VH-VL binders against q9umr5. Designs and how they scored, part 321

Target 1, 268 residues: q9umr5
Amino acid sequence: SYKPVIVVHGLFDSSYSFRHLLEYINETHPGTVVTVLDLFDGRESLRPLWEQVQGFREAVVPIMAKAPQGVHLICYSQGGLVCRALLSVMDDHNVDSFISLSSPQMGQYGDTDYLKWLFPTSMRSNLYRICYSPWGQEFSICNYWHDPHHDDLYLNASSFLALINGERDHPNATVWRKNFLRVGHLVLIGGPDDGVITPWQSSFFGFYDANETVLEMEEQLVYLRDSFGLKTLLARGAIVRCPMAGISHTAWHSNRTLYETCIEPWLS
Below, E stands for the ipSAE of ESMFold2; O stands for the ipSAE of OpenDDE; V2 stands for 0.75 times the mean of E and O plus 0.25 times the DockQ between their complexes.

## First folded at step 16 (VH-VL)

Design yd3 (framework fv_nofazinlimab; at its last fold request DockQ between E and O 0.67; V2 from the best seeds 0.79)
Fold by ESMFold2, look of step 16:
Structure yd3 (fold): chain C 268 residues (1-268), chain A 123 residues (1-123), chain B 112 residues (1-112)
Amino acid sequence: as target 1 above (268 residues)
Amino acid sequence: QVQLVQSGAEVKKPGSSVKVSCKASGGTFSDYAISWVRQAPGQGLEYLGEIIPIFGTANYNEKFKGRVTITADKSTSTAYMELSSLRSEDTAVYYCARTKYDILEGFSDFDYWGQGTMVTVSS
Amino acid sequence: DVVMTQSPLSLPVTLGQPASISCRSSQSLVWSHGNTFLNWFQQRPGQSPRRLIYKVSNRDSGVPDRFSGSGSGTDFTLKISRVEAEDVGVYYCMQGTHEPYTFGQGTKLEIK
């Protein structure tokens, strides 16, 4: 039989968004118990990511306890950051596949219509003034805002991303790395036509340098230092990269080819 | 200048459905969330849900999940609320209202309201 | 759901006298560190609701300065320093911090 699947949604999202994904899983893996966590919906998806991590942790504990052979995570967009933090803070997780579906794993630096909607009087070059303040850190999108032109401010002010990436020293770094490394596989999914994740390579732990040139995962300091376990996982053969062009941000969980190619093989 | 204009009164039979429209003018439709609130005769206000056009998502009060569908048509700047399996208890004035999500200034909830649409459910 | 409880439900007031409406929530309306999405609406007879106060104490544009809001956490108050004839109607508090958004029962303000 198949391991249970836990789905964690993104910003301004709900369980209905995953109806097609649920259909695909039911067709290819009949009998799989799939739970789309119905927490922090709508406006509440803007709550601080550590608050969301705490709430999702409480929801996954009983599911994991009922499945001692392990579970899979499918985590979409902002939800992929929630899930990565879960893997770090839970010393008792039993996650086999962590499937990161177009998630801004190294952060976001995009001047999209989404950000203009939430910050109508600001541009990406100015958002560091808001996001790297106590006010801005009350909102989830600022928890992973990563301005490549203000790296010192990012490293000082980020209450979430810089910590889970091991970019700032903290007393839990060794324990979080140990916990994260208990994952069986890390499946990274994303593509150049996403239109929201900026740079789209953030879904693969790539990100801008100070000149806005994308450095790939293996060029990142967090990889080279193995700050939270990426180098160890890659050496172990536990990282799967599954890029796919032609998919917009809202279509990742409703594309059958993407499911069959990138998700289905990891739902053992 | 900002205006939310709703469709006209409806009389419906139990078990049927109703679809109320809310047309926005005097502003950019996709800059706002559109929420739906109802008021039974002589009663208070009850939130049904909202549509956020830029994300393409609706959020529902769980009490109405499964009976309410909220949609938007950006080309006509119109939001819709459809309530199915109507009962006499659904007799109410249905309002649309808008919210501006602004992280710096704080959320501006229900700053403008439509004129209301009376929906009467009778046999 | 967060329960919003208003007091009083009926408020007869003499013209020119102050009025005060209490609103209590079943749980804190603090978003995380400083945002509290507590709003006050006025519904005059035969009209749609109109927002008066947002974020506890911020008066909306065009609202007379005799209206003020205060409170924190779970306990909030709308005050009218001198009631005028145009103030007749039903007043609702509403929270937007927790889904679903919820309203108080309403307070009917009447003259005399």
Scores: ipSAE 0.742, ipTM 0.864, lowest interface PAE 1.2, mean pLDDT 92
Fold by OpenDDE, fold request of step 20:
Structure yd3 (fold): chain C 268 residues (1-268), chain A 123 residues (1-123), chain B 112 residues (1-112)
Amino acid sequence: as target 1 above (268 residues)
Amino acid sequence: QVQLVQSGAEVKKPGSSVKVSCKASGGTFSDYAISWVRQAPGQGLEYLGEIIPIFGTANYNEKFKGRVTITADKSTSTAYMELSSLRSEDTAVYYCARTKYDILEGFSDFDYWGQGTMVTVSS
Amino acid sequence: DVVMTQSPLSLPVTLGQPASISCRSSQSLVWSHGNTFLNWFQQRPGQSPRRLIYKVSNRDSGVPDRFSGSGSGTDFTLKISRVEAEDVGVYYCMQGTHEPYTFGQGTKLEIK
């Protein structure tokens, strides 16, 4: 039988967003038990990501316990960060494939429709004033805001991304790295036409330098220092990169070609 | 002036489906979320779900998951609520309402409402 | 789900006299960022609900100053300093802090 699949949604998503994905999985892997976790739906997806991590942890623990052979995670957008953190804090997870579906794994820094919608009076150039405040860090979107022009503020104020990345020292860094390295495969999915994840390479752990030049994963300090295990995962062939063009942010979970190319191979 | 104009009254048989529309005017449709709330005769208000048109994402009250589908057409500034497998208990006035999600100012819940759409489910 | 409990459910009031409606939530409505999404709605006979108060104590534009909202955490109050004939209707509290959004039972305000 196929390993259970756990799906974690993104910002303002619900299980309905994954109806096509469920259909694809059912067609290609009949009998697969797919659980879309209906936690922190709607506006509650704006709650601090650590709060979400705890909630999702409570939900996945019993699923994992009943699946000793392992489970697969499909985590979309903001959910990808939740899942990475989840795998970092869980010392007993049994995740075979962690599929990061268009997630801002190295953070977000863009004047996107999402930003304009949530912050109608702010631009990305000034959002650091909000997001790197204690008040701002009470919102999920600020938990992975990564301003390349205010690196010191990011490193000191980011209460989520900087920590799970190991960019700021903390007492759990070693343990979190160890836990995350339990994953069988890290499948990174994203693409240049996403329109939301900015830069889109963030889905592949690429990101801006101080001049807003996009550097690849292997050029990132978190990789070079192996702060949370990326270098180790790559070395053992556990990282899969699946870029795809022509897919908008809200279509990653409803594109058949994308599913067959980037998701299906890892649901065995 | 902001207005939410809903479609007309519906009479449906049990087991059928109904789709109610809500057209917004007087503001930028994509700047807001549209929620659906119903009110059975002589009863209180019950939240069904919400859609964010610009994102195309919808969230539902668990009580109605599987039966309610909320969609939006940005080109016509219209939100839709479809309820399937209708039963007599679904007889109610269905309202759409607008919400603004400004993080700095705080969420502005249901600042404007539609006029309501009466849906009657009877054999 | 968060249960919103209003009291009283029926509120007969003499014209010109004050009125007070209580709304209690089954859990705190305060977000970690400090906002409290408690709203009050008025529904006149045969009309759609109309928002009066948002975030506990903020009046919508066009709402008379005789209406006021207060409270914190789990206990909230809507007050009408001087009830007028046009105030007849059902009043609902509503929380938007937790999904799904939930409403109180409603308080029917009538003139004696």
Scores: ipSAE 0.917, ipTM 0.953, lowest interface PAE 0.6, mean pLDDT 96
ESMFold2 (binder alone), look of step 16: mean pLDDT 90; pTM 0.931
OpenDDE, look of step 16: ipSAE 0.893; ipTM 0.939
ESMFold2, look of step 18: ipSAE 0.675; ipTM 0.827
ESMFold2 (binder alone), look of step 18: mean pLDDT 90; pTM 0.934
OpenDDE, look of step 18: ipSAE 0.885; ipTM 0.935
ESMFold2, look of step 19: ipSAE 0.717; ipTM 0.857
ESMFold2 (binder alone), look of step 19: mean pLDDT 90; pTM 0.934
OpenDDE, look of step 19: ipSAE 0.887; ipTM 0.935
ESMFold2, fold request of step 20: ipSAE 0.740, 0.674, 0.738; ipTM 0.858, 0.837, 0.861
ESMFold2 (binder alone), fold request of step 20: mean pLDDT 90, 90, 89; pTM 0.928, 0.926, 0.924
OpenDDE, fold request of step 20: ipSAE 0.914, 0.915; ipTM 0.951, 0.952

Design yd4 (framework fv_nofazinlimab; at its last look DockQ between E and O 0.67; V2 from the best seeds 0.72)
Fold by ESMFold2, look of step 16:
Formats: structure tokens, C-alpha cells, sequence
Structure yd4 (fold): chain C 268 residues (1-268), chain A 123 residues (1-123), chain B 112 residues (1-112)
């Protein structure tokens, strides 16, 4: 019997986007109960991430309650940040595998075609003026904007990413870390041809230093300080890194080879 | 200067399908959304759905899900709305309209409209 | 779906006099803390709709300053300070805060 699977979509997505992923799961793990949450579709995916976390929390509670042996999460793009926050704020979650499918886990610092239409008059070097304001923080893309050249503004203004990363002191830090560490496996998926996540290594908790040189997960302060549990989780052997080249951002949930290599083994 | 030009009027039999086109010019087609709105004779406006060409995704008014399909062809800067299983109640003018998702300025809904396409469903 | 209710549905107005159209939503149109995506459209006879006001109170380019929008939360108003003959048509409010986007039923403005 397979654990239920909960799917959390990304920016400008809906449950239909995951039809191929659902087919793959049905073929390889027949009888698995898969729920693609139909919250914050389309335009609503731009709502503040804490609002999305609260709504998704309400939706997952009954699913988790019906599955005392555990559930799996598959969380795509922006949805991976929602799911990581869920793992931190829920003291009663029973997630075995958290599968992060090309998510900007350490943030985003790119103004590619996928993002320029949201900021047509600005370049990435100037987006901190918009995103690190109360007005900008009303939109999800700004909740994980991470400008490596304005670290002081990021740390002070980020209402979401700096908190779930434990980069800013807050009263819930120890509880959130404890809750996150209850996950069975963290499966990190992404690749160099994604074309949207910038740097693409953000999907593996890598990110730019001040010179835009990518530092890998183990070189990040949040890892070294173990601020939300990455070092502890790696030491337990619970982090799986599954990079794959040749996949564009919108194709991660519709590539059978990716599914078979990076997702299927973790859907016990 | 943005312009939306729609295909011509259609007369259809009940049970058939219609596909209305909306060709955009001016600006970059992938930089905005195309929405579809209809207006039955003597009645108000009703939203059908929208497509985001850069993502290739469409979002539908649930009332029409399963009967309406919205697509886009980036190479021709054209959006399409197809309505299936037509009934007499589907007789209406169908409009396409543009939305810009500029976060700095806020969402700019339906700032440009096509000229409308009359679809008549009659036996 | 968010229900948008306009009042009045028929609005005969004397030329040069003010006009006011009310729009009420069944739930708040506030996006999060500040933005409210409430729009007003004008449809003249035989024409496509034209946007007049976006984000409650922002006038589109080329819209006369006699048009103004106001309101918050669930209650919104379009005002015309001095009605001109060219203002004849149907006026619609529309919300873009919640999917699916919804329109009011329309207010037909006529010169009496």
C-alpha cells in the first residue's frame, strides 16, 4: 500500500499542469491516493506566501489525519517554498518524502523572460527597491527575491524567505527547526537548463555570494549554522540531490525519465 | 500601440464547436495575458477564462470548464477560444481583452479589447 | 464566485448634473493589505467596452476628469461630476482580486 501523495503547484499553475505526473504515479504505483491541491490557482499564486501557507495548511490537515503512517509531498517551483514552510510551522505533520521539484529554495535573483513580464520596466539589479518594500512583499515573487548585493535590505525586509531560512532571529526558530527535522527525506531536484530559477543551484540550497559566484549548500551560512536543520538532515543521510540537465522550468512534472530517476524511488 | 483583432462572425448549429481567434499586435505577446469575455444580446459581461502565453497555461471560469478551451500560438501572436457542445444560450458577442501583470503598477485588467466576434447558434 | 451588485440598474440623468453608480461585492476586494483590483468600464452603444478606472480610483489616460472612482473593501462608487451627452452607455464594475473575475450586471445611463 502506498502512502498518499500531496502535490503543491507553482506560480501561475493549476492542478491540470500535473496530469502527466499523475499518470506516471498511477502507472508505477497503482492505488496511490494523489491529491493536487487546487488552491491559489492562476493570479492567486501571486498572493503573499504566508497566506498561501495558511491555506495549504488547512487543506493538508485532513489528508494527513487519514494517513497516520505518513504522506509524501511533491512541490513544484514556488510550491516548494510553501511546502518547506509547512514542514516548519506544522508540529503535527507526518511527511516522509518532501520532493522539491525545481524550487527556488535559497531565493531568486533572475529577471528572465518568465519574470520580466511581471517587472517590464525594471532590471534585476533594481528590483530590490520594489521587492524590499511593504508594497512589494504583498506579492509572492518578492517574498523569495534574494538580492546578493543588498543583503542588509533582504534580511530586514523579507517577510518569508529570511524567516524560514532562519536568517533573522524570531521566537519560533527552534520549534520550526524541530518540525522541519521530522521529515523522512528531502529530495532536491533541479538542473542547469531550467531557464527560470536563478541561480538554478537555488533548488539545491546553493546561492550567489556578493560576486555572483555560486556557493553550494555546504558553503551557505544557513547550512554551517544549521539554522533550520540542513546540516543535521544531511548528517542523517536524509538529503537526496537529483540534478538533471535538459529540462526547462515548465517540463519538470511532464518528463518520464525525471520521474523514474528522481521521484519514483521516494514514493513508498 | 496594442491592437487586438478578432476573427469574423460565425453561425453554428447546436452541438457543434466554434473557435474564435484574437491576433495581437504591438508590444510583446508573451508579456501579457489574453482573457475572453462574452455578452449575450441585451445582457451583461461574463468572463470565460485567460491564457498566459509565456507559461502556456489557461485558467477557466468553472462554469465553462470542460466546454471551453483557450490556447495561444506565440509564433503568430494569436490566442484562441474554442467552445464546444454549443447551445442557443451560447449566442453572444465574444471579446478578447488584454491584462498586464506589472507588479510595480499593479494588475492592469482588460486595458485593450478586441472588436468582438458574434457567434450565433441556431438550428 | 464573488457577486458584484450594481445600483441603480437604470440611471436617467439631466445633462450637466452629477451621476453616481454604486458597486458592492459579496466579499472584500483587498488583495492583501493595500491593493484592491476593482475596475470600471464604459460600453457605448454598438462598441466594445472601454476601461475608465482601475484599482478603484486611477483614471485611464484619455478619460475626462469628470469621472472619478472611490471606495474600499466591498463598497465602491463611480461618479460623473457633470454628465455630458457622450456619456450615454452601460457602465460595469469588475473585480480582479479573486478568480474567477466577475462583473456587475451593468448600469444603463441615459440623458433624460
Amino acid sequence: as target 1 above (268 residues)
Amino acid sequence: QVQLVQSGAEVKKPGSSVKVSCKASGGTFSDYAISWVRQAPGQGLEYLGEIIPIFGTANYNEKFKGRVTITADKSTSTAYMELSSLRSEDTAVYYCARTQYDILEGFSDFDYWGQGTMVTVSS
Amino acid sequence: DVVMTQSPLSLPVTLGQPASISCRSSQSLVWSSGNTFLNWFQQRPGQSPRRLIYKVSNRDSGVPDRFSGSGSGTDFTLKISRVEAEDVGVYYCMQGTHEPYTFGQGTKLEIK
Scores: ipSAE 0.717, ipTM 0.852, lowest interface PAE 1.4, mean pLDDT 91
Fold by OpenDDE, look of step 16:
Structure yd4 (fold): chain C 268 residues (1-268), chain A 123 residues (1-123), chain B 112 residues (1-112)
Amino acid sequence: as target 1 above (268 residues)
Amino acid sequence: QVQLVQSGAEVKKPGSSVKVSCKASGGTFSDYAISWVRQAPGQGLEYLGEIIPIFGTANYNEKFKGRVTITADKSTSTAYMELSSLRSEDTAVYYCARTQYDILEGFSDFDYWGQGTMVTVSS
Amino acid sequence: DVVMTQSPLSLPVTLGQPASISCRSSQSLVWSSGNTFLNWFQQRPGQSPRRLIYKVSNRDSGVPDRFSGSGSGTDFTLKISRVEAEDVGVYYCMQGTHEPYTFGQGTKLEIK
């Protein structure tokens, strides 16, 4: 039988967004038990990511316990960060494939319509004033806001991304790295036509330097220092990069070609 | 002037489906979320769910999950609410309402309402 | 779900006299940011609901200053300093802090 699949949604999302994905999985892997976790839907997805991690952890623990052979995670957008954090804090997870579906794994820094929607009177260049305050860190979007022009503020004020990345020292860094390395495969999915994840390479752990030049994963300090295990995962062939053009952010979970090329191979 | 204009009254048989529309004007449709609320005759208000057009995501009251579908067409600035497997208890006036999201100022819930759409479910 | 409890459910008032409606939530309505998403709506006979107050105490544009909202945590109040004939209708409190959004039972304001 196929291993169970757990799906974690993104910002302002719900299980309904994954109806096509469920259809694809059912057609190609009949009998697969797919659970889309309806937690922190809608505006609740704006709650601090650590709060979300705890909630999702409670939901996935019993699922994993019933699946001794292991499970697969499909985590979309903001959900990808939630899942990475889950795998970091859980010392007994049994995740075979962690599929990061267009997730801002190295953070977000973009003047997108989504940002303008949430912050109608702010630009990305000024958002650091809000996001790196204690008040701002009460919102999920600020938990992975990564301003390349204010790196010191990011490192000191980010209560989530900087920690799971091991960019800021903390007592759990070694353990979190060990836990994360339990994953069988890390499947990174994203593309240049996403339009929301900025830069889109963030889905592959690429990101801006201080001049807003995009550096690849292998050029990032988190990789070079192997702060949470990326270098180790790559060395053992556990990282899969699946870029795809022509897909907008809201279509990653409802594109058949994307599913067959980037998701399906890892659901066995 | 912000306006939400809903489709006309509906009479449906039990087991059928109804789809109500809500057209927004006087603002930027994608800047807001559209929620649906119903009110049975002589009763209070009940939240059904919302759509966030810019995200294309809908969120539902669990009580109605599986029966209610909320969608939006950005090109026409119109939101839709479809309710299936209709029962007599679904007889109500259905309202759409606007919500503005702003992290700095806080969420502004239901600042404008449609005129309502009466849906009658009877044999 | 968060239960919103209004009192009274029926409110007969003499013209020119003050009115007060209470709304209690089963959980705190304080968001992590510190905001409290408690709204008050007025529904006149045969009309759609109209928002009067948002975030506990903020009046919408066009709402007379005789309407005021107050409260914190789980206890909220809508006050009308001088009731007028046009104030007849049903008043609802609503919380927007927790999904799903929930309304009070409604308070029917009538003129004696």
Scores: ipSAE 0.763, ipTM 0.897, lowest interface PAE 0.8, mean pLDDT 95
ESMFold2 (binder alone), look of step 16: mean pLDDT 90; pTM 0.932

Design yd5 (framework fv_nofazinlimab; at its last look DockQ between E and O 0.64; V2 from the best seeds 0.79)
Fold by OpenDDE, look of step 16:
Structure yd5 (fold): chain C 268 residues (1-268), chain A 123 residues (1-123), chain B 112 residues (1-112)
Amino acid sequence: as target 1 above (268 residues)
Amino acid sequence: QVQLVQSGAEVKKPGSSVKVSCKASGGTFSDYAISWVRQAPGQGLEYLGEIIPIWGTANYNEKFKGRVTITADKSTSTAYMELSSLRSEDTAVYYCARTQYDILEGFSDFDYWGQGTMVTVSS
Amino acid sequence: DVVMTQSPLSLPVTLGQPASISCRSSQSLVWSHGNTFLNWFQQRPGQSPRRLIYKVSNRDSGVPDRFSGSGSGTDFTLKISRVEAEDVGVYYCMQGTHEPYTFGQGTKLEIK
C-alpha cells in the first residue's frame, strides 16, 4: 500500500484548493490516504507561524502514529515553511518525502500585487519598519519577510525564519537540525513564472544578497554552515530540485504535468 | 460610490441548485474579499463563506458540508455563490458583502452589502 | 464555533431615550497583534444589513455619533445615546476573529 499523504495549505488557502491534487493522487496511486489539513484557513493563515506549527503538529502526530512505515508531506507556499518547522521541532517524525511546493523557503521580499493587497499603503522597501517590529511579527507574512537591505533587523527581529534557518543562535538549533535530517527526501518545487514567491529561487533556498543579486542555495550561509542540515542532505543525495516554467503561483497544485513530473515520483 | 448588485430572486425545487451573482462597482474588485451571508425569514444572519479574488481562494463554513461553492470572475468584478442539494431550510435572503484585508488598519469586515437575493425552495 | 450572545433580544425604547445592547462571545476576540474584530450591524425593516461599528468602537462614515461601541475580550456593548425613529430595526454583533464568522441572534429595537 501507498504511504499516507499529508497536505498543508498556503496563505489564505483551504482544503478546497487541493481538490485537483487529490484527484491526481487518487488516479495514479489508488488507495492512498490523503489528508488535507483544514487548519488556519483563510484569514487565520495570517496568525503567527509558530502558532500554526503547533496546531498542525497536533494534527499530524496521530496520522504519523498510524503510519509506522512513514508518510509523505506536500506543503504549498507558506505551508512549506510550516512543514519545515514541523520537521525541525518533531524528534519522532517519520516523513519519507517532504515536498515543498512553491514555498518561500528562504523568505520573501516581493513587491507584487499580493503584497500591495495586504499592505495597500506600503512598498516592500519600507515593509521592514512594520515586519521587524514586535507587532509585525504577529503576522505570518512577516515571519518570513527577508529584507536583504536590512539583514541586521532580519536576524534580530525575525521570530521564525531566522530561527528555523539557524541564522540566529538559539538553544534548540542542534536538535532542530538533527530532527530535520530525519527526512528521507526534500523535494523542492518552484519556477520563474510563479509571480508571487520573490525571488522565485527562494523555493530552492536561493535569495538576494545586499545588491539584490540572486545567489543559489550553495552560496547561502545557511548551506555553508549547514545550520539546519541542507549541506548534509545534499551530500547524501536527499535533495531533489524540480524547477518548472509556465506555472503561476496559484496553479502549482492544479497542474497535471507538474504533478507527474515533480510530485508523483515521490509518493511511492 | 461602492455598490454590490446581486441577481434576482430565485424559486427552486428541493434537490436542485441555485447560483447567485454579486457584481461589485465603485472600487477595485481585486482589492477586497466577497463574503456570502444568508438570512431565513424572520431569522438572524448566517455566514456561508468568502472568496478572495486576487488569490482565487475560497473559504467555507463547514456547516454546509461542501454544498456551497463560491467563485469570482475578476474580468467582470462578479462573485458567485452556488448552493446545491437545496432544501426547504435553505429558503432565505442571500447577501454578498465586501471585506478589506489591510494588515495595518486591520480587517474591515462587511463594510458594504448587496441588496440581497431571495431564494425560495419549495416543492 | 464562537457563539455570540446578545442581550436583550427585544428592546422597546422611548424616543429620545438611550439604548444599550450587550454582546458576549464564547471566546476571546483579541488577536495576538491586539486587534479585536467585533462589528455591529443595523438592519432596518426590508433593508440589507448596514455596518455601524467595526473593530469594537470605530464608526463607519455617515453613522451618527449617537452610536458608540465599546468593550474588550468577550464583552461588548453598542449604545445609542438618543434613540430616533429611524433607529428602528434589528441590530447584530458579529465576530471576525475566528473562522467561521458568527453573528449574534439580533436585537429588535422598537419604539414604545
Scores: ipSAE 0.884, ipTM 0.935, lowest interface PAE 0.6, mean pLDDT 96
Fold by ESMFold2, look of step 16:
Structure yd5 (fold): chain C 268 residues (1-268), chain A 123 residues (1-123), chain B 112 residues (1-112)
Amino acid sequence: as target 1 above (268 residues)
Amino acid sequence: QVQLVQSGAEVKKPGSSVKVSCKASGGTFSDYAISWVRQAPGQGLEYLGEIIPIWGTANYNEKFKGRVTITADKSTSTAYMELSSLRSEDTAVYYCARTQYDILEGFSDFDYWGQGTMVTVSS
Amino acid sequence: DVVMTQSPLSLPVTLGQPASISCRSSQSLVWSHGNTFLNWFQQRPGQSPRRLIYKVSNRDSGVPDRFSGSGSGTDFTLKISRVEAEDVGVYYCMQGTHEPYTFGQGTKLEIK
């Protein structure tokens, strides 16, 4: 009776992280087939995001084929960017709800305590030197690094985010936008106490301007130009924003109130 | 400058559990990963898993089928490896080792090792 | 799992002569385009392993320059230009490109 749910994990993560989420789904939606994709675990979550998109695509195809009525995606942190790319590159996806669980949808510009283990000697103001090099683009976190003070380097060097946002010309932009727009609902989840996603409003397609003032989704160029379909989706009533304070980055999938408020209503 | 000091030898019965500690000093504990590797007598090296202490998230070699639990206590700069449902083939020296994930330099695997902890499983 | 195959498994060497240890992986150890996380470790009798070489050819601090690493893709080599008595032990290659990380079987270096 319920659509299958596919879960895509984040950076340095595994299927075990979602054990509580699985319990919540089982309690409220018994009989739902939930698949937590066990790909690119641990260190392999740092592989280039296009490599991850290819691997996850291969894994979701048979699941979607067995569920012609549609599936739901719950995509956590970095996994939300993988899922958004999947929605763009798959001509034949049948995703109803895309649930983006504290994902850096407009990128990351923070060297918080959670991320210092990847950049222990660098300040965020200098990370563009690494991330916008061929060396840095071999690692997933640099694929969505978005330095608001080096926008020209971002636009030229980003192998992933600038492309899926339609910020750089490419021959597939029209097709990707069409494919993305086939999603039923886009559910955006995040909050100010996340501690990793910087700015936390990136989970809602907000981001810094050149003065590090956060502009909301509707003030972003990618929204105003409708580069990949955000303006169209919002006008269609297909975007749900579900912010919640008091939740740290590693706790989004283990908080029952968050599940009941932001996730449960969309698991038809 | 970095040192990893492990807990002492253990003798355990089949079916029980063992928990080995690895106390780190000389660096910032939350800036690197701690991995666990074992070596059965006269055999080679086998990777068990690793933890990122600041995240508290561990990743495991599937071969151990959920019998291994790796944790970290940031307040004491100590990592732990617990192996459950012990069998005689789990008799080995268990090592902890450091990995630096620094993207600037690239991954630096197992540059410092603990002294090893002998775990003997016998009835 | 990536299988790491070392050759030879036993390597008797005359003092002062060169030694060479081969390591072959069952799949490419290239991370994406340029990074290759292939490491070499030495384990002296009764001791913990010690890293000698990281990222194929980078020698660790304090490792004598008679040790060198080379190779690419699936084929890698550790060389010792002049074997000394302190080089006795078991040598392991290890890959960190693919989960789970895996080691070669070991090569026991001994003096003839």
Scores: ipSAE 0.815, ipTM 0.896, lowest interface PAE 1.0, mean pLDDT 92
ESMFold2 (binder alone), look of step 16: mean pLDDT 89; pTM 0.920
ESMFold2, look of step 18: ipSAE 0.795; ipTM 0.888
ESMFold2 (binder alone), look of step 18: mean pLDDT 89; pTM 0.919
OpenDDE, look of step 18: ipSAE 0.882; ipTM 0.934
ESMFold2, look of step 19: ipSAE 0.796; ipTM 0.886
ESMFold2 (binder alone), look of step 19: mean pLDDT 88; pTM 0.917
OpenDDE, look of step 19: ipSAE 0.881; ipTM 0.933

